VHH binders against AFG2-interacting ribosome maturation factor (airim). Designs and how they scored, part 1

All scores and structures are predictions.

Target 1, 202 residues: AFG2-interacting ribosome maturation factor (airim), of Danio rerio (Zebrafish) (Brachydanio rerio) (q8jhh5)
Amino acid sequence: MPGSALLSLQQELRRGFEALKAAKDTFDGGHAECQELVSSLGNLAPQLKALKQVQISETPLSGFPCLQQRLHYKLSLAVDALLAKLAEKMAALQKVWDAFAQQVFTVVQLYEKNTDALDISVCVSRSAVCPSVSDMLEWLQDADRYYRLQLMQSRLLLQTLTPTDLTSMETAPNRWRSVRSARQEERIADALCQVSIFLETE
Structure headers, positions and changes below count from the first letter of each chain, unless a header shows other numbers; antibody chains are not in Kabat numbers.
F, E and O are the ipSAE of ESMFold2-Fast, ESMFold2 and OpenDDE, as the mean of both directions, binder to target and target to binder. V2 is 0.75 times the mean of E and O plus 0.25 times the DockQ between their complexes.
Where letters were taken out, [cut] stands.
The coordinates of atoms that the task and the answers printed are left out; those that the model quotes come from them. Centres of patches stay.

## First folded at step 5 (VHH; from b03 with S100T)

Design c02
Fold by ESMFold2, look of step 8:
Structure c02 (fold): chain B 202 residues (1-202), chain A 126 residues (1-126)
Amino acid sequence: as target 1 above (202 residues)
Amino acid sequence: QVQLQESGGGLVQAGGSLRLSCAASGRTFSSYYMGWYRQAPGKEREFVATISWGGSTYYADSVKGRFTISRDNAKNTVYLQMNSLKPEDTAVYYCAAGSTPEEYFELYDSGSYDYWGQGTQVTVSS
């Protein structure tokens, strides 16, 4: 009727898209939270530059080096704290992606193990309320690749952030916004819309 | 939580050198600032040096130029190289670590550090 292979595959596809929905929600919120932290780093960079450029040898404040050094140290602690919070957020996003990637792996493995029992007409068949198995598999794999690339790009950006490279800190907020692809996120949202009835009716 | 273990204390002649180590274990060591305090018998505990996770350092005036703080984040260890030791450097040296929010941090306030070691004795004889 539905063959046992097709029913099993449809159930795994549902689990995959539920995981995708959760991943999208978490990535959207997590990326925004990280944007706030990265913006705070960008605000600290001009302060560190100004502090580094002070020439105290030409002022009556010859005792100022102690205060300057103390403030520099405190600003360095602020940078460290923001980087630690960013690392925690990235670890949380990694866990969400790991769960989603595992679901994608599971459904692809199930499909590959059952290719002999599945016909191409079954895999490309669609209805007004149920996208084809072929489309759903592609959508899950495309989303998996997108999140993997987004995570890698985010981690590479964070590796450039250090109190000794103030230009990287200043430019980080704009670079962080640029790791997202509006086109790819629109495609993920469209896929979730297309499967909404499939998820509801089983 | 974090456990701190000092080592490297001992008896040394004035003018000599000694290197203290403090190994941290437990939960993640990232973003912790670490420092050294010392306390001589009958005296208040006093700040010696501090180092941020990113490597920025700050020293008490009494040790500047003679002591060097460093850290190895891969080994979760902070070091204090003490050169040109004087009898007045005799004290128990304590390792400390903190992740206290920045608004509460004060360089000379031991309350800015959340974790403390048990101390290691440094004795400088003349």
Scores: ipSAE 0.305, ipTM 0.730, lowest interface PAE 3.0, mean pLDDT 82
Fold by OpenDDE, look of step 8:
Structure c02 (fold): chain B 202 residues (1-202), chain A 126 residues (1-126)
Amino acid sequence: as target 1 above (202 residues)
Amino acid sequence: QVQLQESGGGLVQAGGSLRLSCAASGRTFSSYYMGWYRQAPGKEREFVATISWGGSTYYADSVKGRFTISRDNAKNTVYLQMNSLKPEDTAVYYCAAGSTPEEYFELYDSGSYDYWGQGTQVTVSS
């Protein structure tokens, strides 16, 4: 029955937007945490540069064997540790996104499966309290695309960070900050706002 | 617990090359920094090289420019390429693994490593 199909679709849409809310919150928090880690990397870069420029052998510290190399290695380990932590954070964010993406996929599949049962007029129908099925599907898919791109860009950025590329490391905090799109995030927030009543009604 | 097994040691003439391998057991190889130490007869065990989980390397001055440490995480193996070998390089070479946080890692300190292999003999003849 067309009515049953619509109800099922609406239920999955609700799950989709609930997942979006959760994913968004986690992403925002995770991204902020990563920002701090990247900032730490940015702070290590000048230290590494300074170490390269100093001739310890010409200083009162010349009595310490291999001090320059030891310090360099220590800083490199610090970089590695931060990169490892970043990778861990990104992996966690990826899992959250994957779950959301799966829900979006489920919704889309359900819609496609019921296209014969759902009139176009029904799918584009909207009220003051409930957005149209068409709009809600679009919003979920847009969010999915956005986060997918964000994660990809973030990972690519992290891949450029090595102990040997200090310039990349120094610029990383700003680049990290620039990955996010305030415009897209605002659109997602607006979508969530528009479905707020829909989510509260069973 | 991680078990380490060295291989590739042997007799080589001065100026020659050897490649040591160390195979690690377990599934968490990527979480360990790996190192090579050596002990000559009548001498103390000394640091040779280390490679971090991120691939950063450090070498003792005595082997710098001649030895290269590398790792293959897919194979759970760390390598020591030894070129331009000298009689002074004659020793039992030990593989070591450590998981100590970076903050507490100390170069040249064997105590920074948690696991050790049985060693492989390298003999360089004049």
Scores: ipSAE 0.025, ipTM 0.377, lowest interface PAE 4.6, mean pLDDT 88

## First folded at step 15 (VHH; from p02 with Y33W K103S D105E)

Design q02
Fold by OpenDDE, fold request of step 19:
Structure q02 (fold): chain B 202 residues (1-202), chain A 126 residues (1-126)
Amino acid sequence: as target 1 above (202 residues)
Amino acid sequence: QVQLQESGGGLVQAGGSLRLSCAASGRTFKTYWMGWYRQAPGKEREFVATISWSGSTYYADSVKGRFTISRDNAKNTVYLQMNSLKPEDTAVYYCAAGSIPESYEELYDSGSYDYWGQGTQVTVSS
């Protein structure tokens, strides 16, 4: 009985780490894409500022009717398009991590259900090929917490991006870059490395 | 496909304030530009204000500095805050929604909007 419980738990842990690996790759790629979109927004902000400061009527371009308004409109459309794309990307990332979170939840529930059947000594035992159940569970939960926070912070940042706050748009690329924690991501990478052999021994 | 319902109209004294609301049905609210138009008795329908999904705003010259258009995408609602109201502002106010093309001039064209509300009466007394 105890052996079967442990095997089941290990199987779910494997699924959890496979999901983590996939989700992490998706996050890294998606976040990079968002960085480019945010950078584009950052570039539009100075253009909009410059346009506000220019009196087209006092330039050789005065012969073009409503040129300033037309240019402003064009830039505004570009801003809207970028924001829409960002929203789409974030929604996609959220779905991926929701699925991962569900897997983590499943693992935790399974562990809790079998607490009476599993000796503590078994749960903290580790080998050269397999980390302890306790450590693996902690690693998955830590990853879940980190990326949940990352998504939240990213979403909050995007909410500050409006056409009425050009300074926010201009500074957004740097703020976006600074949201991520290299330390936390390194820890996650290390966890994935430590379970690599375990994942291959299925 | 999209239904618009205006509210908040009424009678107000000159110099007073009024806030109009327009609730949109469906889940595609964020994809539309939302606008306000008005029609006074015996006059043609005229542009008042419009707002993009991200918050870019445009106003008629006659209402600049007095009216503010805003939107809440989570509530599928667009608002028109009207301050310093004048008798000349008396009209039926219509909410409009449309996917506005890449033409500045079309922002002010009622034909650019696909959906319209039934309108709400605003009366400003002297």
Scores: ipSAE 0.344, ipTM 0.714, lowest interface PAE 1.0, mean pLDDT 91
Fold by ESMFold2, fold request of step 19:
Structure q02 (fold): chain B 202 residues (1-202), chain A 126 residues (1-126)
Amino acid sequence: as target 1 above (202 residues)
Amino acid sequence: QVQLQESGGGLVQAGGSLRLSCAASGRTFKTYWMGWYRQAPGKEREFVATISWSGSTYYADSVKGRFTISRDNAKNTVYLQMNSLKPEDTAVYYCAAGSIPESYEELYDSGSYDYWGQGTQVTVSS
């Protein structure tokens, strides 16, 4: 009964692409929210630089004890508060990606369980309205890999942010934009477009 | 819930060095501030040093230039390198983590962190 194995696989592929659509929406919004937080971190760097350059003993403020230490402490609290919010956002994105990755794993498992029942020519066949099973599996696996790498790169970037390296803080907003690949985002959008009729059938 | 385990204390001659370690276990957030306080017999705990998650360091005046605090966030561990030790450095040294005082001045009011270790004895002989 190879036809029933194919129909079961197609249903799991639909669930996988529905999960991909949800993950893409969440990642697009989450990355934008993190961009705002990273920009706030970048704005703290000039304040820390100005504080380091100020000669308090030569200003009207010389009578206020520990002023430079007080201000530095306040800015350090602000840095760590923004980093904590970024960590919370990254954890939320990780949860959404974990759910998508599980769907990809499920559809691959179903394919592997049914390799004897699936005819190879049917799995590679395609039409104007339905991409091949092979293409759809590849697209889900490629998206899984891309988002996993994006999360890893995001976490590595956040680990470099420290008040002791003001250049890293100032450049962080631009580096955050580079975490996403325009080419890979376009490939995911193209895959979702190519599968759109398949998702509407049933 | 966080558990803090200090190590590295002991007896040392004046002018000597010691390195204290504090490993955090349990549920820790990478954004915790961590620090060291000390308590001599009959005295209240006093601030020694603290380090923010992102690496900013703060020291009591009595130890500045002699002690260095550092952290390894991947291991959830903070270190205190103590050089040029003096007899007045003799105390039980406590590791602290968690919520930090809202202002720099409150560091000197001691005991503001959420989690504390059991302490490690440092004794500096003359």
Scores: ipSAE 0.376, ipTM 0.746, lowest interface PAE 2.5, mean pLDDT 84
Fold by ESMFold2, fold request of step 19:
Structure q02 (fold): chain B 202 residues (1-202), chain A 126 residues (1-126)
Amino acid sequence: as target 1 above (202 residues)
Amino acid sequence: QVQLQESGGGLVQAGGSLRLSCAASGRTFKTYWMGWYRQAPGKEREFVATISWSGSTYYADSVKGRFTISRDNAKNTVYLQMNSLKPEDTAVYYCAAGSIPESYEELYDSGSYDYWGQGTQVTVSS
């Protein structure tokens, strides 16, 4: 009965790390794509600022207000198009995290259901080839928390992006770069490396 | 796919104020530009104000400085605060939402909007 519980848990751990690998690939690519969109948005901020600072008294009165309105409208369209694309990308990342989070929940539930059948010495046992069950559970849970926080921070940042706050738009590319933690990204990469042989076995 | 319901119309004295509301329901609200048009008896529907998803506002010259459009994305609602009302502001006011007009000039074309409310009457007495 203990052997069956461990085998079931190991199978779910493999599914969890396979989901983590897929999530990492998607988050790496999605973050980079959003960085490009946010950088484009940041480039619109100086144009909006310049348009706001145009002095109408130095031009023919009847012609300039119409030109300024037309240019402002064009820039507003560009801002909204970029924000719509960012929202689309965020929805895609949310979907990938939802799938990963479900796998982590499943593995944790299976572990908790079988704690009596899984002796603590078995759960903390490790070898050069196979990390302990305790380590693998911790790594999945840590990655889940990290991606959840990353999504939250990303959504909060995007909520600040409006043509009525040009400073927020100008600083967005730098702030977007800071959403990712180099330390946490290294921990996830290390965990995936350490489970690589485990994922190849049955 | 999107339903618009106006409220807040009524009878008001010249110089007074009214606040119109437009509640939207449907799959996606925040991706639409939303605005207000008005139609006086015997006239064509005319543009009043519009607001972009991100908050940029545009007004007809006849209402600029007196009317303010705003939106509350949490409630899927747009508002038109109408101050310093004149008898010539008397009309049925319609809420509209839809595809973004491709040019500033098309903003005044009511055919650019896919969804319309039922309208709310605003009457300004002399």
Scores: ipSAE 0.272, ipTM 0.665, lowest interface PAE 3.4, mean pLDDT 83
Fold by OpenDDE, fold request of step 19:
Structure q02 (fold): chain B 202 residues (1-202), chain A 126 residues (1-126)
Amino acid sequence: as target 1 above (202 residues)
Amino acid sequence: QVQLQESGGGLVQAGGSLRLSCAASGRTFKTYWMGWYRQAPGKEREFVATISWSGSTYYADSVKGRFTISRDNAKNTVYLQMNSLKPEDTAVYYCAAGSIPESYEELYDSGSYDYWGQGTQVTVSS
């Protein structure tokens, strides 16, 4: 029955947006956390550069055995630790996205299965309390694409971070900021706002 | 438990090149520093090179400028490119994995590595 199909779809849409809320929060927090980590890496880069340029043997510190090597090693450990944490964060975000993406897939699949039962007029109809099915699907899919892209870009950026390219490391904080799209974030926020009543009427 | 398997050893003439590979089992490859050691007949095992997860490398003085250690974390593999080989480089080469602590000196200590391969023979003829 068309009514049953619609109700089922709405239910899955609700789940989708709940997943979106969760994903958004996680991505927001994750991005911020990673920003701090990347910033820390950025701060290590100048130190490593300086260390490469200095000859400890020619300084008053020459009396300390293997000081340069020790310092280099310590910095290297710090770099590794930060990169490891970043990798962990990315993995966590991946899981969150996977769950969200799966839910989006589910709702889209459900919609596709019921296209014969759902009149287009019904799918584009909206009320003061409920956005249209069409809009809601679009919002979820847009969010899915955004977070997918963000994750991919984030990973690509992080792959450039190596102790052999200190310049890349130094510029990483700015590049990381650019991974996030204010426009897309706003769109997601707006979508969530628009479905707020719909979600509450469950 | 991590298993390490070396490959790529063989006979080479002085001045020649050889590339060793070490494949690591398990999912913890990224958590380990990977190193190469060698042991010549009648000699003690000696440090050759080590590489951090992020790619920081350290070499024995005897191989600096000639050997290059690298790793592919996606393949769980560490490599040792050996150029300008000398007869003195003849040895069994061992791959090692370890979580190396916050001590520079420990990079060169075999005791810092928890897992070892069976080794691969490298022979450099004069």
Scores: ipSAE 0.473, ipTM 0.776, lowest interface PAE 0.9, mean pLDDT 92
Fold by OpenDDE, fold request of step 19:
Structure q02 (fold): chain B 202 residues (1-202), chain A 126 residues (1-126)
Amino acid sequence: as target 1 above (202 residues)
Amino acid sequence: QVQLQESGGGLVQAGGSLRLSCAASGRTFKTYWMGWYRQAPGKEREFVATISWSGSTYYADSVKGRFTISRDNAKNTVYLQMNSLKPEDTAVYYCAAGSIPESYEELYDSGSYDYWGQGTQVTVSS
């Protein structure tokens, strides 16, 4: 029955967009947290560089045995701690988006399963309170693609961060900031805005 | 419980090179500092090198400039590239894993490592 198929699809679409909202919030928060961590890493890089260049033995601090080594070790621990935290946050974020991706997959599969029952005219029709099925599917898939790419790029960036490449660490904050696409995120925000009434009219 | 397995040891002539590998079991490899120790006949076990999770390295003075420790977290493996080998480098080489030491000095303490491999023999002939 065409009506039942449409209703089922709309229900799954609602779940998809609710998942998107939640995932987006998680991403925004997580990205901001990672920005702070990466910034901290960026700040450690100059310290490590300075320590590498300084001869403690030639300073008033020469009376402290193994001071340079101890300082280096402490900075190394700090680097490890930050990288570990970043990895943890990225892993958590990945799980959230994997769940979203699964929901999108479910919606798409449901649509494909009911293509015979759903008239094209119905799928492209929109109202003041409900975007078209076609548009909503596209929006969810676009969001999925975008954030999949974002996570991948973010992960790749983090993989470049090592205490053996201090320049990479130093430039990491700017590189991290540049991973995001304001344009794409705005499009996602617009989609969420457009479905807002639809989500409220369950 | 983490199991460590060394490989790559053998007989080599002075001036030669060897690459040791240590494979770790489990999922917590990335949380450990990985180290290499060696024990020559009739001598105490001594520190050779250690590497942090992120790649910070520390070496014994006797091997600086000749040995390089590295790790691949994706493969749960730590390596020891040994160049310009000397007869004095002859020993059983042990892979070790431990949590983050509290101080710099603890990096060189075998007691700071919780897990040990069975060792691999390295013999450098004159």
Scores: ipSAE 0.478, ipTM 0.782, lowest interface PAE 0.8, mean pLDDT 92

Design q02
Fold by ESMFold2, look of step 15:
Structure q02 (fold): chain B 202 residues (1-202), chain A 126 residues (1-126)
Amino acid sequence: as target 1 above (202 residues)
Amino acid sequence: QVQLQESGGGLVQAGGSLRLSCAASGRTFKTYWMGWYRQAPGKEREFVATISWSGSTYYADSVKGRFTISRDNAKNTVYLQMNSLKPEDTAVYYCAAGSIPESYEELYDSGSYDYWGQGTQVTVSS
């Protein structure tokens, strides 16, 4: 009976780590794409600052726009277009994390339903090719929490981006880079490396 | 489809203040520009103010310094704070929303917005 529960759990762990591998690939690419968009927003901030400092405003006559207002309008269109693209990218990342989080939830549920058949000696056992069940569960849960935090921090940063706070826009590229934790990214990469042989078994 | 509901119109004395609100509801709204237009009896509808999705504001010369447009994207609502009201401000005020206007001159062409409210009357008495 313990053998059957362990095999079922190992099967779900494989699904979980395959989902983690896919999620990591998507998050790495998505973060880089968002970095480019955020950098473009940061480049617009000095242009908006320069336009404010020129001033010399004339009235538009009969709906004929002045040069300063026309330039400001073009920059505002660019800001709105970049923010819309960032929102689409964030929605795509949310969808990938939702799928990964569901796999983590599934494997944890399976473990909890079979807790009497899985004692601590079984859960901490490891071999040269298979990390312990305990380690694999920990790694999946840690990755889930990390991506959840990363998405939340990314959304908070993006909602601060407005043309009315040009300093916030100008500093956004550096703040975006800090959303990722090098240490946590390394832990996820290490976990995927340690399960690589396990994932290749039937 | 987007539906717009204005509120806050009424009677005020010259020199007074009034705040108009326009709540938008619909399927997708977070990238729309929103604005206010007004129409006095016997006149064409004229531009008052508009605000971009990201918060950039544009005003007609006749209201600059007296009116302030703002938006709350979480509530899909735009506001028009109207101070130092004059009898010349008497009109029906319409809320407008739509996809980003193609050019700056479209701010002064009310036909470029996709959605319009029913209007709210503002009357400024002497």
Scores: ipSAE 0.353, ipTM 0.685, lowest interface PAE 2.4, mean pLDDT 83

